VHH binders against q9sj74r43to173. Designs and how they scored, part 17

Target 1, 131 residues: q9sj74r43to173
Amino acid sequence: QQASIAWTYHPHNATLDLCFFGTFISPSGWVGWGINPDSPAQMTGSRVLIAFPDPNSGQLILLPYVLDSSVKLQKGPLLSRPLDLVRLSSSSASLYGGKMATIRNGASVQIYASVKLSSNNTKIHHVWNRG
Short names: E, the ipSAE of ESMFold2; O, the ipSAE of OpenDDE; V2, 0.75 times the mean of E and O plus 0.25 times the DockQ between their complexes.

## First folded at step 14 (VHH; framework vhh_7mjh_2)

Design y3 (at its last look DockQ between E and O 0.60; V2 from the best seeds 0.00; counts 0 for: pae E 7.2 > 2, framework grips)
Fold by OpenDDE, look of step 14:
Parts: structure tokens; sequence; C-alpha cells
Structure y3 (fold): chain B 131 residues (1-131), chain A 124 residues (1-124)
């Protein structure tokens, strides 16, 4: 399936508010959305929010990640950390159907985010993927 | 220039109904999915629902009030029908252009501007 995004930019405070919509392809899968501040062509370098099931509870988790060459080279596990160049002021994720919904192939997820951008940056290099 | 102008807000009593409109211009309205979002005082942005280019709809399952999103492509207008309104539905309501993305895609998005929104106040 496709993903989609709705957004608005607030010039007065350089804030991007958005709703991203994606679909899981497996019960243990992930759906990620983010912005690459340097290159619009790659996931590497992006600051992303990844939604995935908690391995213990199965509940939906949303965490921030910085994707760099170490991730691409699989040098280690992906570790969540606060975003840097792309400042995340708020975020949340939820499944279609509410909290009682389960992650499965075809399960729809929505990610809400408010991102502080650099001043006068009116172009956003969006990235997304899933697995 | 993309423009979205919301209207139809106002004061309504609990249990009442209201229909919001969003007038779109500056893009091919029929080629885009559209969404409604809202922001209550002191709270974050909340997604209400969206309507695809084909007219299929999806809604935020956490909503307590009954909502229906529709569109009239001939008028470049998006609608939000709200019924059984509650105090917690008090918010500024915005319409948003929604872009469909491929399964794996990196895109450059120009700045997009929501309208000033339309404020709905539900109070007895």
Amino acid sequence: as target 1 above (131 residues)
Amino acid sequence: EVQLVESGGGLVQPGGSLRLSCAASGFTFSSYAMSWVRQAPGKGLEWIGRISTSGSTSYNPSLKSLVTISRDNSKNTLYLQMNSLRAEDTATYYCARTVELGSTEVIELPSDYWGQGTTVTVSS
C-alpha cells in the first residue's frame, strides 16, 4: 500500500506540523517517517520516527532515530536517541481502530509530529519506509 | 499558491451539529486526498480524518463525536460534518492537503499552509 502525509508549515515559528499515514506489512514490522536535512535522496542521514510493536506487550511504540552510515552498514543495533538537526517538539502514533487494534499486515498507523525547522527552510526532504 | 480557507465554525450547544467547509485553491483539488485536523486550546494537533481522491474515508478512532468527511470536487470544497458535539470538541479546525506517497519514497515538499482555521466552541 501507499503512505500519505498531511502537513502545514508555520512560517512565524518555522514549525512543521504533520500527520503521516502508513501501513504495516507484518506483526513485527515497522513503519518509519522522517526528514533528511542534508540529502533528499536517502534514508541515511535522516532523522526519523519509527513505529513498531513493543516486543513484550505488542503495543505500538514510536521512537526517534538518527540514521547514519553505521545503520546502513549494520554495524550495530539501531538505537533510539533524540533528534538533533531536526528538532521534534511533539510526536505520537496510533493504530487505526484505537488502542485495542493489533499490529498486523495491513494495519494502518498514523504518526503525528511537530518539527522545528531551521528558519527560512521551506523545503523538507521527507523519507519513509517500512519493513 | 496553495490556499485553504476553513469556515463554518461558531458556538454550538452540546449535542448539536455543525458542518465545516474548506475552500481549496492553488492546486488540483481532485488529485489530492484531504484531511481535517484540530487543535484544542493548550493541546497538540489531533487528526480527525481524511478522504481519498476516490472518496474513501478514514477517521480517528479516538473521536467521541460522529464525524463525516466529504468532498465536492466541482467546488474544490472539503466538508466536515460533526454531530453530537461535546465540550471536548472545542478546537480550531483545519483542513490539510494530503499527499499520497509511494511504498518507498523520498520527496521534497515545499512549505504548505493551512488556513487560519475555523474555531468551534461547544458550550452550554
Scores: ipSAE 0.306, ipTM 0.643, lowest interface PAE 1.0, mean pLDDT 88
Fold by ESMFold2, look of step 14:
Structure y3 (fold): chain B 131 residues (1-131), chain A 124 residues (1-124)
Amino acid sequence: as target 1 above (131 residues)
Amino acid sequence: EVQLVESGGGLVQPGGSLRLSCAASGFTFSSYAMSWVRQAPGKGLEWIGRISTSGSTSYNPSLKSLVTISRDNSKNTLYLQMNSLRAEDTATYYCARTVELGSTEVIELPSDYWGQGTTVTVSS
């Protein structure tokens, strides 16, 4: 129960603002959240945001990806070729604990995103995972 | 129709306090965990904290000493008490229903809404 999401929809510009809350399980781990607007309950084609430590600096990085069928899920970072998400207006991630927070087992992270949807009645399936 | 209405924002001097309210309607308030989030001008959303149906709270550690979340299920109202406010706390503050997620489950969006927000300005 350490993963949750809050969201709001702005009908005037068809924008969904959301805040995903998750936790890391290792200092070299990752936390990811995403949606698949084209297919329900499926990883292929999902637009994901993945938070992980820069292997050189240890700083929190958030990158957007579109997963494809060649990507294998594993306990390490889920990385596919980065793509420019045309529907993503903004995104960011932060660690709980201020300036001195570090990624470690149990570290809490929040991922923010603003996503353009096609209409108020859009049904969006989503996934999240960590490793 | 689910509605969340934030209020209590305004101008505050540095070091001051405010209590924000979130009036809920259109759903069984006592059955949902609730969250506060904020957005400073030109910045992303920042999670402030959440309160469970039973009243247990969890906070953004960078804000934990400055904020307290409470709820009154008899009034369908969520509260955010903020103290020792600083210029960097200037933001629009939103309340939202919070759902717990499985790792690979599907959740229909947008089935919940945040409120329209209330603006807090800390003058300095």
Scores: ipSAE 0.013, ipTM 0.322, lowest interface PAE 7.2, mean pLDDT 70
ESMFold2 (binder alone), look of step 14: mean pLDDT 79; pTM 0.781

Design y4 (at its last look DockQ between E and O 0.69; V2 from the best seeds 0.00; counts 0 for: framework grips)
Fold by ESMFold2, look of step 19:
Structure y4 (fold): chain B 131 residues (1-131), chain A 123 residues (1-123)
Amino acid sequence: as target 1 above (131 residues)
Amino acid sequence: EVQLVESGGGLVQPGGSLRLSCAASGFTFSSYAMSWVRQAPGKGLEWIGRIYTSGSTSYNPSLKSLVTISRDNSKNTLYLQMNSLRAEDTATYYCARVTELPSTEVIELPDYWGQGTTVTVSS
């Protein structure tokens, strides 16, 4: 039930492809994942990727956010503003179930991100939440 | 000198099973977390899973049903049991050492790698 991570490393260009495996808990919910390639992850003030349904189409959206100090994991609203994530080279998300998949309680989501690693960077901190 | 030597690779039919071994030397094996990683031809190094000093494991969710990682500290040996193998599982399989971690909040790349053992799944 808890979040899972898989990785693929490409030594020729020092890139790490990451896949986060999470689940939604409602049809209007969200799944958030923060990646910090160079320093310990901190939810407040950190940049996160958030997957959620487009309010018009219901299709999966993935956008970067900076989590404001008012956000409380499990106890408060997710208040944030969109920002470009300067530490990631690419990101995307997909739902299990193909083109007909819908966001609902129990729906599985995969969030992909690619990061460039500096020399000697062997550790990447991450955090996640959902609501 | 840290050494990791994989063995047990070879040709196996689809649906078959195989157990790979990794003999470790030159360090205190019981003090390190260990991982298996594979590389299919033309692909990147795909993480399979990790076993901690406690014996607990963490797996790539796409491979979880196919693999079991275990260790025998008395023999300084890491194992990978693979079942229900498919052609897509053809790869070179690497034993790899990571540092001991106190939590699962970190994605850690290995610091030492073996030479690998090749598994070919074909009919």
Scores: ipSAE 0.463, ipTM 0.809, lowest interface PAE 1.7, mean pLDDT 78
Fold by OpenDDE, look of step 14:
Structure y4 (fold): chain B 131 residues (1-131), chain A 123 residues (1-123)
Amino acid sequence: as target 1 above (131 residues)
Amino acid sequence: EVQLVESGGGLVQPGGSLRLSCAASGFTFSSYAMSWVRQAPGKGLEWIGRIYTSGSTSYNPSLKSLVTISRDNSKNTLYLQMNSLRAEDTATYYCARVTELPSTEVIELPDYWGQGTTVTVSS
């Protein structure tokens, strides 16, 4: 299943509301979406939201990260450091099927975000990946 | 001068179909990706879909109505076919030129768009 995105832009306050649609490939996997203000389609430097299962409860959690050169994309948990997204107004993630849904291969996840854009920014470089 | 002129809007009953057109001029149409966006009253600009120069398409998966974007480069025309229209599809529909970047991983807000054509879905 291919990833997709939906967005609504509010010109009056330069806010971009978006929903990223992804799919997990394993119960211990992760799905990430983010914005790279510096380099198009590059993971490094991106400010991302990563959805993954809580190691204790297995529940879906969503945390913000800045991906630096130390990040290695692999089949497994993404190793990065949490960091607030400067432009992020709000974010959340949900599994298709609701709270009772479980993360598994093929599980659909939706990442919601509201991002404050600069008034003159009409092109947003976004990235996504999963493991 | 870049111009985009939407047409085909009007009143349609729920469940109905409508095809919008966008006539482009002032640029090499075939060299640009094109997008459809809409704005419902009091709402933001909602992305509907995009057609690349290759002819491939992507759509907003949140749309409840069935949409198909196509283009005829020989006519410099972009189309939006909408089926199974619902009341919530009521909006002004805009076609927009998308300046393609080397990367396809870009959210592109409209930079060139027309005056729009209004679609009202009501019984």
Scores: ipSAE 0.633, ipTM 0.853, lowest interface PAE 0.6, mean pLDDT 88
ESMFold2, look of step 14: ipSAE 0.346; ipTM 0.759
ESMFold2 (binder alone), look of step 14: mean pLDDT 80; pTM 0.796
ESMFold2 (binder alone), look of step 19: mean pLDDT 80; pTM 0.797
OpenDDE, look of step 19: ipSAE 0.537; ipTM 0.810

Design y5 (at its last look DockQ between E and O 0.01; V2 from the best seeds 0.00; counts 0 for: pae E 12.4 > 2, placed apart)
Fold by OpenDDE, look of step 14:
Structure y5 (fold): chain B 131 residues (1-131), chain A 123 residues (1-123)
Amino acid sequence: as target 1 above (131 residues)
Amino acid sequence: EVQLVESGGGLVQPGGSLRLSCAASGFTFSSYAMSWVRQAPGKGLEWIGRISTSGSTSYNPSLKSLVTISRDNSKNTLYLQMNSLRAEDTATYYCARTVELGSTEVIEFPDYWGQGTTVTVSS
């Protein structure tokens, strides 16, 4: 309800540009968005980008993760690694209010991604969560 | 069979207003979120906004024109009200059946879209 996705799809090169809009629920929280290559959409198997505060500086960090049955969606035990099945061309994240904004309950975050899709792919399964 | 038929497009002057309609059939309209999408000449498919089953709306923040999405479940119809139209709003507009963004959402291409209705904003 509190999240949305804006997107532009380019049929000529099968590129999906998107912006996920989410909201933090705590200063130490996280917000994640991703794509599951399988159907139906679910967290397990998803390739996700998770936004969270840097533990040292408090600045917003965005890192990629692969979610499987052995992985809990937590910053501690979850290890970042490059996405494999989702061709991510670029990604970034920003807080509403710019670089001076701080992560807190109610803070809005925007996750940008450019994904290369297969030419015949007509369905994309998105997942998101926060904590 | 899912069918979506857009209408209401046409020629309008800058600053003008236009209301598009989308007639839905072949599925339980009230059980699905609906979206509007457009494609300007030479550009990609651009998401405009969505309305949930509960009537909650979300819009593309990059839009410069004022848009309002609404629905009438009794008529299986989706609407797009556009005000203060600009030349950049010239495009073919499509309605699409979509999944609500709870924890998941599906973006689907043409299979769940209508044929589109063309809007031309010009002096």
Scores: ipSAE 0.204, ipTM 0.596, lowest interface PAE 1.7, mean pLDDT 87
Fold by ESMFold2, look of step 14:
Structure y5 (fold): chain B 131 residues (1-131), chain A 123 residues (1-123)
Amino acid sequence: as target 1 above (131 residues)
Amino acid sequence: EVQLVESGGGLVQPGGSLRLSCAASGFTFSSYAMSWVRQAPGKGLEWIGRISTSGSTSYNPSLKSLVTISRDNSKNTLYLQMNSLRAEDTATYYCARTVELGSTEVIEFPDYWGQGTTVTVSS
């Protein structure tokens, strides 16, 4: 597959554990996964984890973002809104073949996340993309 | 440009000790929390711990008794002291700059990473 996700939900503390599987389409590309609590049809407003190579070293980096229409992918801090209903409690990423594996067209990446959900949410909407 | 350069890796015997260093440049080191993260061969990243701008530390509970993170702001250097090393501690060790975000719930995330230094624990 091009992308897949495996998940387990823990109702007792409203925690979603997941692993997202994707592939890069270029050696300078990116792979991202996230949740949009406001709109299921859009990337804007999403809380995303983006895996990409350091442009200087080629090393895999995983960074969290809150996307808006002006956001550029760069090595920067996660911005969270004060009224967030969804919480990221842990995250990690790896390439198949380890961190030293070359990021290239077809290279596989795994993004792990543990997310605490609001108890008043009735649905969870995911987004993913690559470039 | 932001640079983080780890050093001090190498081959050590089981039960030994090792101190890793991370030389920082291109930013105001004393204004950032710093973290150590490792990756064992064939495994994902494992967070080791972090040190705040004031020197306060927090650790992965499974590693807490084995590691000590410190910083020397006058030398722009982050340290990781590891003791009683075991074969499972064989890994590449990364230093990371950590940013704080949010006003109501502070979230800390690594935004710049070093190239890593390799530690091998074997006879």
Scores: ipSAE 0.006, ipTM 0.109, lowest interface PAE 12.4, mean pLDDT 68
ESMFold2 (binder alone), look of step 14: mean pLDDT 79; pTM 0.788

Design y6 (at its last look DockQ between E and O 0.26; V2 from the best seeds 0.00; counts 0 for: pae E 2.6 > 2)
Fold by ESMFold2, look of step 14:
Structure y6 (fold): chain B 131 residues (1-131), chain A 123 residues (1-123)
Amino acid sequence: as target 1 above (131 residues)
Amino acid sequence: EVQLVESGGGLVQPGGSLRLSCAASGFTFSSYAMSWVRQAPGKGLEWIGYISTSGSTSYNPSLKSLVTISRDNSKNTLYLQMNSLRAEDTATYYCARTVELGSTEVIELPDYWGQGTTVTVSS
């Protein structure tokens, strides 16, 4: 149920490493985390990372998207679209429990992202959802 | 001016415990959220957790079993209790001030930092 965030900051290259901690609510569900390193004002421009089970293997997949005005967040993976990943330098996801973990109701997931901050930016807006 | 002064660092054996203190001055301590951050040699500044103006805490989940943050507003002092220390917990530990905006959808970096106190976990 509960979501939380941890961070590590690298001042020499102005990079912020973020870890989002969330949980799934179903074995076929998804957990989405949107990061906007530059602006609080709009969902357009959010980078959305969606964690969900591979329909073939059941293993965790993470797909990155940037929302535009023609795309809305919906159940299941977002439709593929070329991304403008400005300032997002890496991302990954893992389940609590390592290699043996499976996606199920209550399964905990960690989603990692690294972002490069603009000068004097001390605030990063984020949103999350699941289904 | 804002000052944050950490103390209580030193050499400790693996499995040991240590309590760090941070003396705050130059601002209204009770009006700010406070954080602990650490930096292992050659690594980034890792967020440990914060404590709100009302005393509510939030922790890096990877460190939650290791640490407890508390504050005493009457003494303008922030505390970090660490237990079951491991060699990987060797780091410089910083006290830091953050602005509490009343929102959980914003990640905020500290605006003022202490000098740091060094903790070395070694046999």
Scores: ipSAE 0.352, ipTM 0.760, lowest interface PAE 2.6, mean pLDDT 77
Fold by OpenDDE, look of step 14:
Structure y6 (fold): chain B 131 residues (1-131), chain A 123 residues (1-123)
Amino acid sequence: as target 1 above (131 residues)
Amino acid sequence: EVQLVESGGGLVQPGGSLRLSCAASGFTFSSYAMSWVRQAPGKGLEWIGYISTSGSTSYNPSLKSLVTISRDNSKNTLYLQMNSLRAEDTATYYCARTVELGSTEVIELPDYWGQGTTVTVSS
């Protein structure tokens, strides 16, 4: 399996709670999940959460990114910034195996997120990728 | 229509065990991974774990109690076995359909319906 997602939606406050499940393919890799608010699911335009190892400690980091046409994944470092059109209320990431787990090929990661949606939004275009 | 009905909740003493069930209908159960989530009073949702279509499982590493998720596709039923329950395991437990994602996907909201089943761990 590649990736999975489970979610629940709270109509009263338009909050989407989700858990994304992915797998790393290398010790220095990344796993990302996000929502494209503008168009059918594609990376460009998406507001994403990316999990990756801290370059100094190797610990799992989760940061938000806005992917626009100026962002070229895998060609340079991304600049993390708060999500705009998709409001992130909370998020976290954990490796299966707990705190002592290490990022490696095959390492499973879970990304939990609580996202505030527009009250009339009942369709979510989401994307994921890894590298 | 997609339906998920949780059951098996109740009052249990600390250290006790409980098995929850989730009866699924309205979709091809065997074609979906399934997850358990819970919500403690006054707290947000907490992911417990999931089971893939192949039967492989993954669990939230922050859990303090021992949990095992299993499924019986012939019965369209998902299970959550919980052992060594603690007071902090008190929550309403929900099962959730978990979608296997391609590179891109469209999610329709809401995706599942379940009343949840409440577990109270207290001496």
Scores: ipSAE 0.364, ipTM 0.682, lowest interface PAE 0.8, mean pLDDT 88
ESMFold2 (binder alone), look of step 14: mean pLDDT 79; pTM 0.787

## First folded at step 16 (VHH; framework vhh_7mjh_2)

Design z1 (at its last fold request DockQ between E and O 0.72; V2 from the best seeds 0.47)
Fold by OpenDDE, look of step 18:
Formats: sequence, structure tokens, C-alpha cells
Structure z1 (fold): chain B 131 residues (1-131), chain A 123 residues (1-123)
Amino acid sequence: as target 1 above (131 residues)
Amino acid sequence: EVQLVESGGGLVQPGGSLRLSCAASGFTFSSYAMSWVRQAPGKGLEWIGRIYTSGSTSYNPSLKSLVTISRDNSKNTLYLQMNSLRAEDTATYYCARTVELPSTEVIELGDYWGQGTTVTVSS
């Protein structure tokens, strides 16, 4: 499904740096990556970063969302809110092609994130999806 | 233990060229796609490019400098050739092992990319 991830974990400060690679399937689509603080990894309960085009400018936007049991990404828009239970220190997204690129079917996006994990936690339950 | 060690960074003049290396160990290098990522001072991470197990490559078209990613599986080494370097190419460059994500899963944090090698482009 043309998704991949790279990461580095820093044991000395329990920081996880990562780069998620996704692909849009439409000009008005979205690509999301996140972490579920609960086990097992699943969409429900996940704290996610979703990349999508600005409805006015078409520029890439990255916003945080909490996917509780009452929400389905495929069912409609969500309200962005700060992530809880996931200590996100930084995040950003870039589109393949840079500033001149447009979101379209097949357009690649990179989501970057730095997360502070609990000490001695060496496992994360990550999720991703697109629409 | 997975280990990636970048090298080859240094000071170079604008218009110059530089080749970075990444020595991989602790895993079957030939079985993984590899990527180069960089971080300029005060800026976020930026994806440079990726080389797949097949040897095919993808590059960030936003790059102004010419880049070529290659790999030598016999040496467990990843390369980044950079030409026509500009001041904006000044950054720390990281080698990263990339894993395909077919579905949701648990990530074991024993995996990580390198500490990076610094490239400074200045006249």
C-alpha cells in the first residue's frame, strides 16, 4: 500500500524520531499516521497526525487528531485537537515535489514526528491509513 | 543490534561535490530499503531519497542539488552522492533503514538510524 517508516530511538532520553512515508489516493484525500497508547495497535484509541490539502489553497496541512470510538476517518471530517497520552515534541509534513507539488493520486507525503516515550518503553503501537 | 554509521561529511565550497557513506550492520542490509534524511540548522527533517531492495531510487524533487543514492550490498554500505552543493544544503545527514508498513503493527524500538554526518557548504 506504499507506506513505510524510518525511525531512531534515543535510549538516553527516551525520544523517538520518525519519518512516515505515505501516498495520497486523491486530490482531496488524507494520509494519517499515529500511535495507539493502548494495546493492541488499532485505529480506535489512536493519536494520529493527518496530512491533507487545505481546502482553500490546496497546500499540505498536518493536524493532530484523537481517534476515539465515536469517530471514523472514512465517515467524515474530524475536529483536530492536541494529542493526549502521546508526548509529541515536534511534527511536520512535506509533500513529494516540495512547494510546487500538488496533492493528487499517487502524491507522496512524509510525516515527521518526535515523540517522548516513557522510560524503558521499547514498543510502540503505530497505525496508519489513508482515504 | 541494528547500527548505522554515517561518514563523509565536512566543509565544502558552493558548487562542490561530496559523497556520504553509511555503514550498516546488525541486519540483512540487502533486504531493506534505505533512505537519506537531513536536518538543516533550525529546520525540520527533510527526506532526500530512498533506494529500494531492487536498486531503484526515488528522490525528493524539491532538492536543488543533484543527488544520487546507491548501495553496495556486498559491503553493507549506502551512499549519497551530492553535486552542485549550495549553502542551503548545509545540514546533518542521516542514514535510515526503512520498513514497509502493510498494516498496523507493533514497532520494536531496537531499530534506529544513524547519528548523522554534518555537511557544511560555505565559501
Scores: ipSAE 0.520, ipTM 0.782, lowest interface PAE 0.8, mean pLDDT 90
Fold by ESMFold2, look of step 16:
Structure z1 (fold): chain B 131 residues (1-131), chain A 123 residues (1-123)
Amino acid sequence: as target 1 above (131 residues)
Amino acid sequence: EVQLVESGGGLVQPGGSLRLSCAASGFTFSSYAMSWVRQAPGKGLEWIGRIYTSGSTSYNPSLKSLVTISRDNSKNTLYLQMNSLRAEDTATYYCARTVELPSTEVIELGDYWGQGTTVTVSS
């Protein structure tokens, strides 16, 4: 299955709206999308949203993370940083197939995000991955 | 420079049908996948479907029976046909330029969604 993204930027309030489309490759896997403020070649320092099954209920959950320098996941807000102020205004995720959908190999997921950007740059780097 | 303009929204009775259009300009329309996305009052964004450059489509399975997406590359126009509309389909409908990954590692900031057209389903 394929990944794709649709986005738009609102300069009046410095807000990036996006829809990311991906697929799981395992019933216990994850799918993530995020912004890399430092470099396009690195996952480290990225602010990501990760969709995965809740260990207790098996239902889709979406949480924000900041990946640290050792490539470890670090739960943290996508909010202000000194050099690149990025904040998450809203986010959600859904599986294709509604209420009866389950996370499995090939299950499709949508990640929606609204992100406040601090810079007036014309471009930002993004990353995605799954496991 | 990129412009996407939705039209065809309005008031429609439950059970009715409506066809939305999205006029594209400022880019090579035939080179991009396109999506329809909606937002109901007080709710988050909901993806409706996507049409690839090949003309093949992918739909939100919850909406597949209600919607058909098509494109006319000679007119730079994306279409959304909706049937059997219900009150819960009341929303603002947006067309969105879509990129298949990993064809880009950079998000160029710009206006890549339309301003939306509002559909109200009420009697």
Scores: ipSAE 0.533, ipTM 0.823, lowest interface PAE 1.6, mean pLDDT 80
ESMFold2 (binder alone), look of step 16: mean pLDDT 80; pTM 0.797
OpenDDE, look of step 16: ipSAE 0.173; ipTM 0.553
ESMFold2, fold request of step 18: ipSAE 0.013, 0.426, 0.517; ipTM 0.349, 0.800, 0.808
ESMFold2 (binder alone), fold request of step 18: mean pLDDT 80, 80, 79; pTM 0.799, 0.800, 0.793
OpenDDE, fold request of step 18: ipSAE 0.252, 0.158, 0.124; ipTM 0.626, 0.555, 0.522
ESMFold2, look of step 18: ipSAE 0.006; ipTM 0.222
ESMFold2 (binder alone), look of step 18: mean pLDDT 79; pTM 0.789

Design z2 (at its last look DockQ between E and O 0.23; V2 from the best seeds 0.00; counts 0 for: pae E 6.3 > 2, placed apart)
Fold by OpenDDE, look of step 16:
Structure z2 (fold): chain B 131 residues (1-131), chain A 123 residues (1-123)
Amino acid sequence: as target 1 above (131 residues)
Amino acid sequence: EVQLVESGGGLVQPGGSLRLSCAASGFTFSSYAMSWVRQAPGKGLEWIGRIYTSGSTSYNPSLKSLVTISRDNSKNTLYLQMNSLRAEDTATYYCARVVELGSTEVIELGDYWGQGTTVTVSS
């Protein structure tokens, strides 16, 4: 299933509300979405939110990362650094089916984010991937 | 110069239907995904949906009105069919182009041109 993104932009305060729609390809998989403020069409340098199962509970968890050149997105542990959250006012993730839903192949996930943009920034470079 | 000119707006009763058009020029229309965006009075710009170069579509799940986006590349025209319109669908509607780069995308928040076309849903 094709990934998509919905957004609402509020020009009066330069706030961008985002909802990324993705799909897991395995129960232990991950789905990531983020913004690259430095360059288009590159994962490296992106500020990303990654949804994946909690290692302890299996429940959906969403964590922020900054992807550098050493990061390879895999099912296993990620070698990343924490996201600079200065511009990120809020974030969350949910599965279709609510809290009782489980991550499986084909499970749909929504990643929500609210980002404060600079007043003169009208172009957002976003990236996504899954594994 | 990139130009997008929306048309087809007007007054419609609740439950009614309306088809909007977007005439594109100044770029290779068939090479771009296209989107519809709207702005209700006093609200922000809301993404409605997208049609990719392949012709596949994606829609905002938050929309309760039935919407269908289509395109005619031979006419450089984008369409938005709206059915079962509600009062909350009252807005100025804009078309925008989308730049896709593999698993990346550029969202141009102001990537619409012209005055838009206004839809008013009222009994």
Scores: ipSAE 0.193, ipTM 0.588, lowest interface PAE 1.6, mean pLDDT 84
Fold by ESMFold2, look of step 16:
Structure z2 (fold): chain B 131 residues (1-131), chain A 123 residues (1-123)
Amino acid sequence: as target 1 above (131 residues)
Amino acid sequence: EVQLVESGGGLVQPGGSLRLSCAASGFTFSSYAMSWVRQAPGKGLEWIGRIYTSGSTSYNPSLKSLVTISRDNSKNTLYLQMNSLRAEDTATYYCARVVELGSTEVIELGDYWGQGTTVTVSS
């Protein structure tokens, strides 16, 4: 389990700013971080950001998803309708190693995000995973 | 309460140097990796580097020739030395506590970043 995070929370507008640190475990793999506003400790229903190589160019891309039983890792919009509890304000991802970095087993990735939460809870359920 | 307070920002000429400090309290500083991040006006957050509990460092490769991160655990203080500053280094600089995460967990929302200190590089 090689993941870490640095974050700050702005209670006046319920915004979470963060930098998630993870690593890939394969050159065709993925690394994701997200929150589940409705349920603890469950991947299904989570709103996630997933970093993975573009199938055509191999370049790192970052896309948002809502996970359910039918979700595959794809480029595209979220499967569900507008979020009631979470809004993604901004996001980006980068590889540690600069322009020469490639996605491979052990490659480090950073996911930056600003997320607006629907309520000013003092606790959130977060998830991360990789494959 | 966890508290991080950055200081040492200000106006500096191109080519100049600054040392930023981050005073930590409310937690066992020596037990945590620490990080510096920055945000230039109108830009997203950019990671600068991390220092581990051992004192070992890792840096954003695009910045490593410009910066040095150090810590003094006896003073609960994190430092960022910046040299050869250019206009593009104008930003607000934040220190942050780094925490390891399990695959799923509940986290307590709180401020684990400082308020930031502003560096302006201008003639």
Scores: ipSAE 0.025, ipTM 0.427, lowest interface PAE 6.3, mean pLDDT 73
ESMFold2 (binder alone), look of step 16: mean pLDDT 79; pTM 0.797

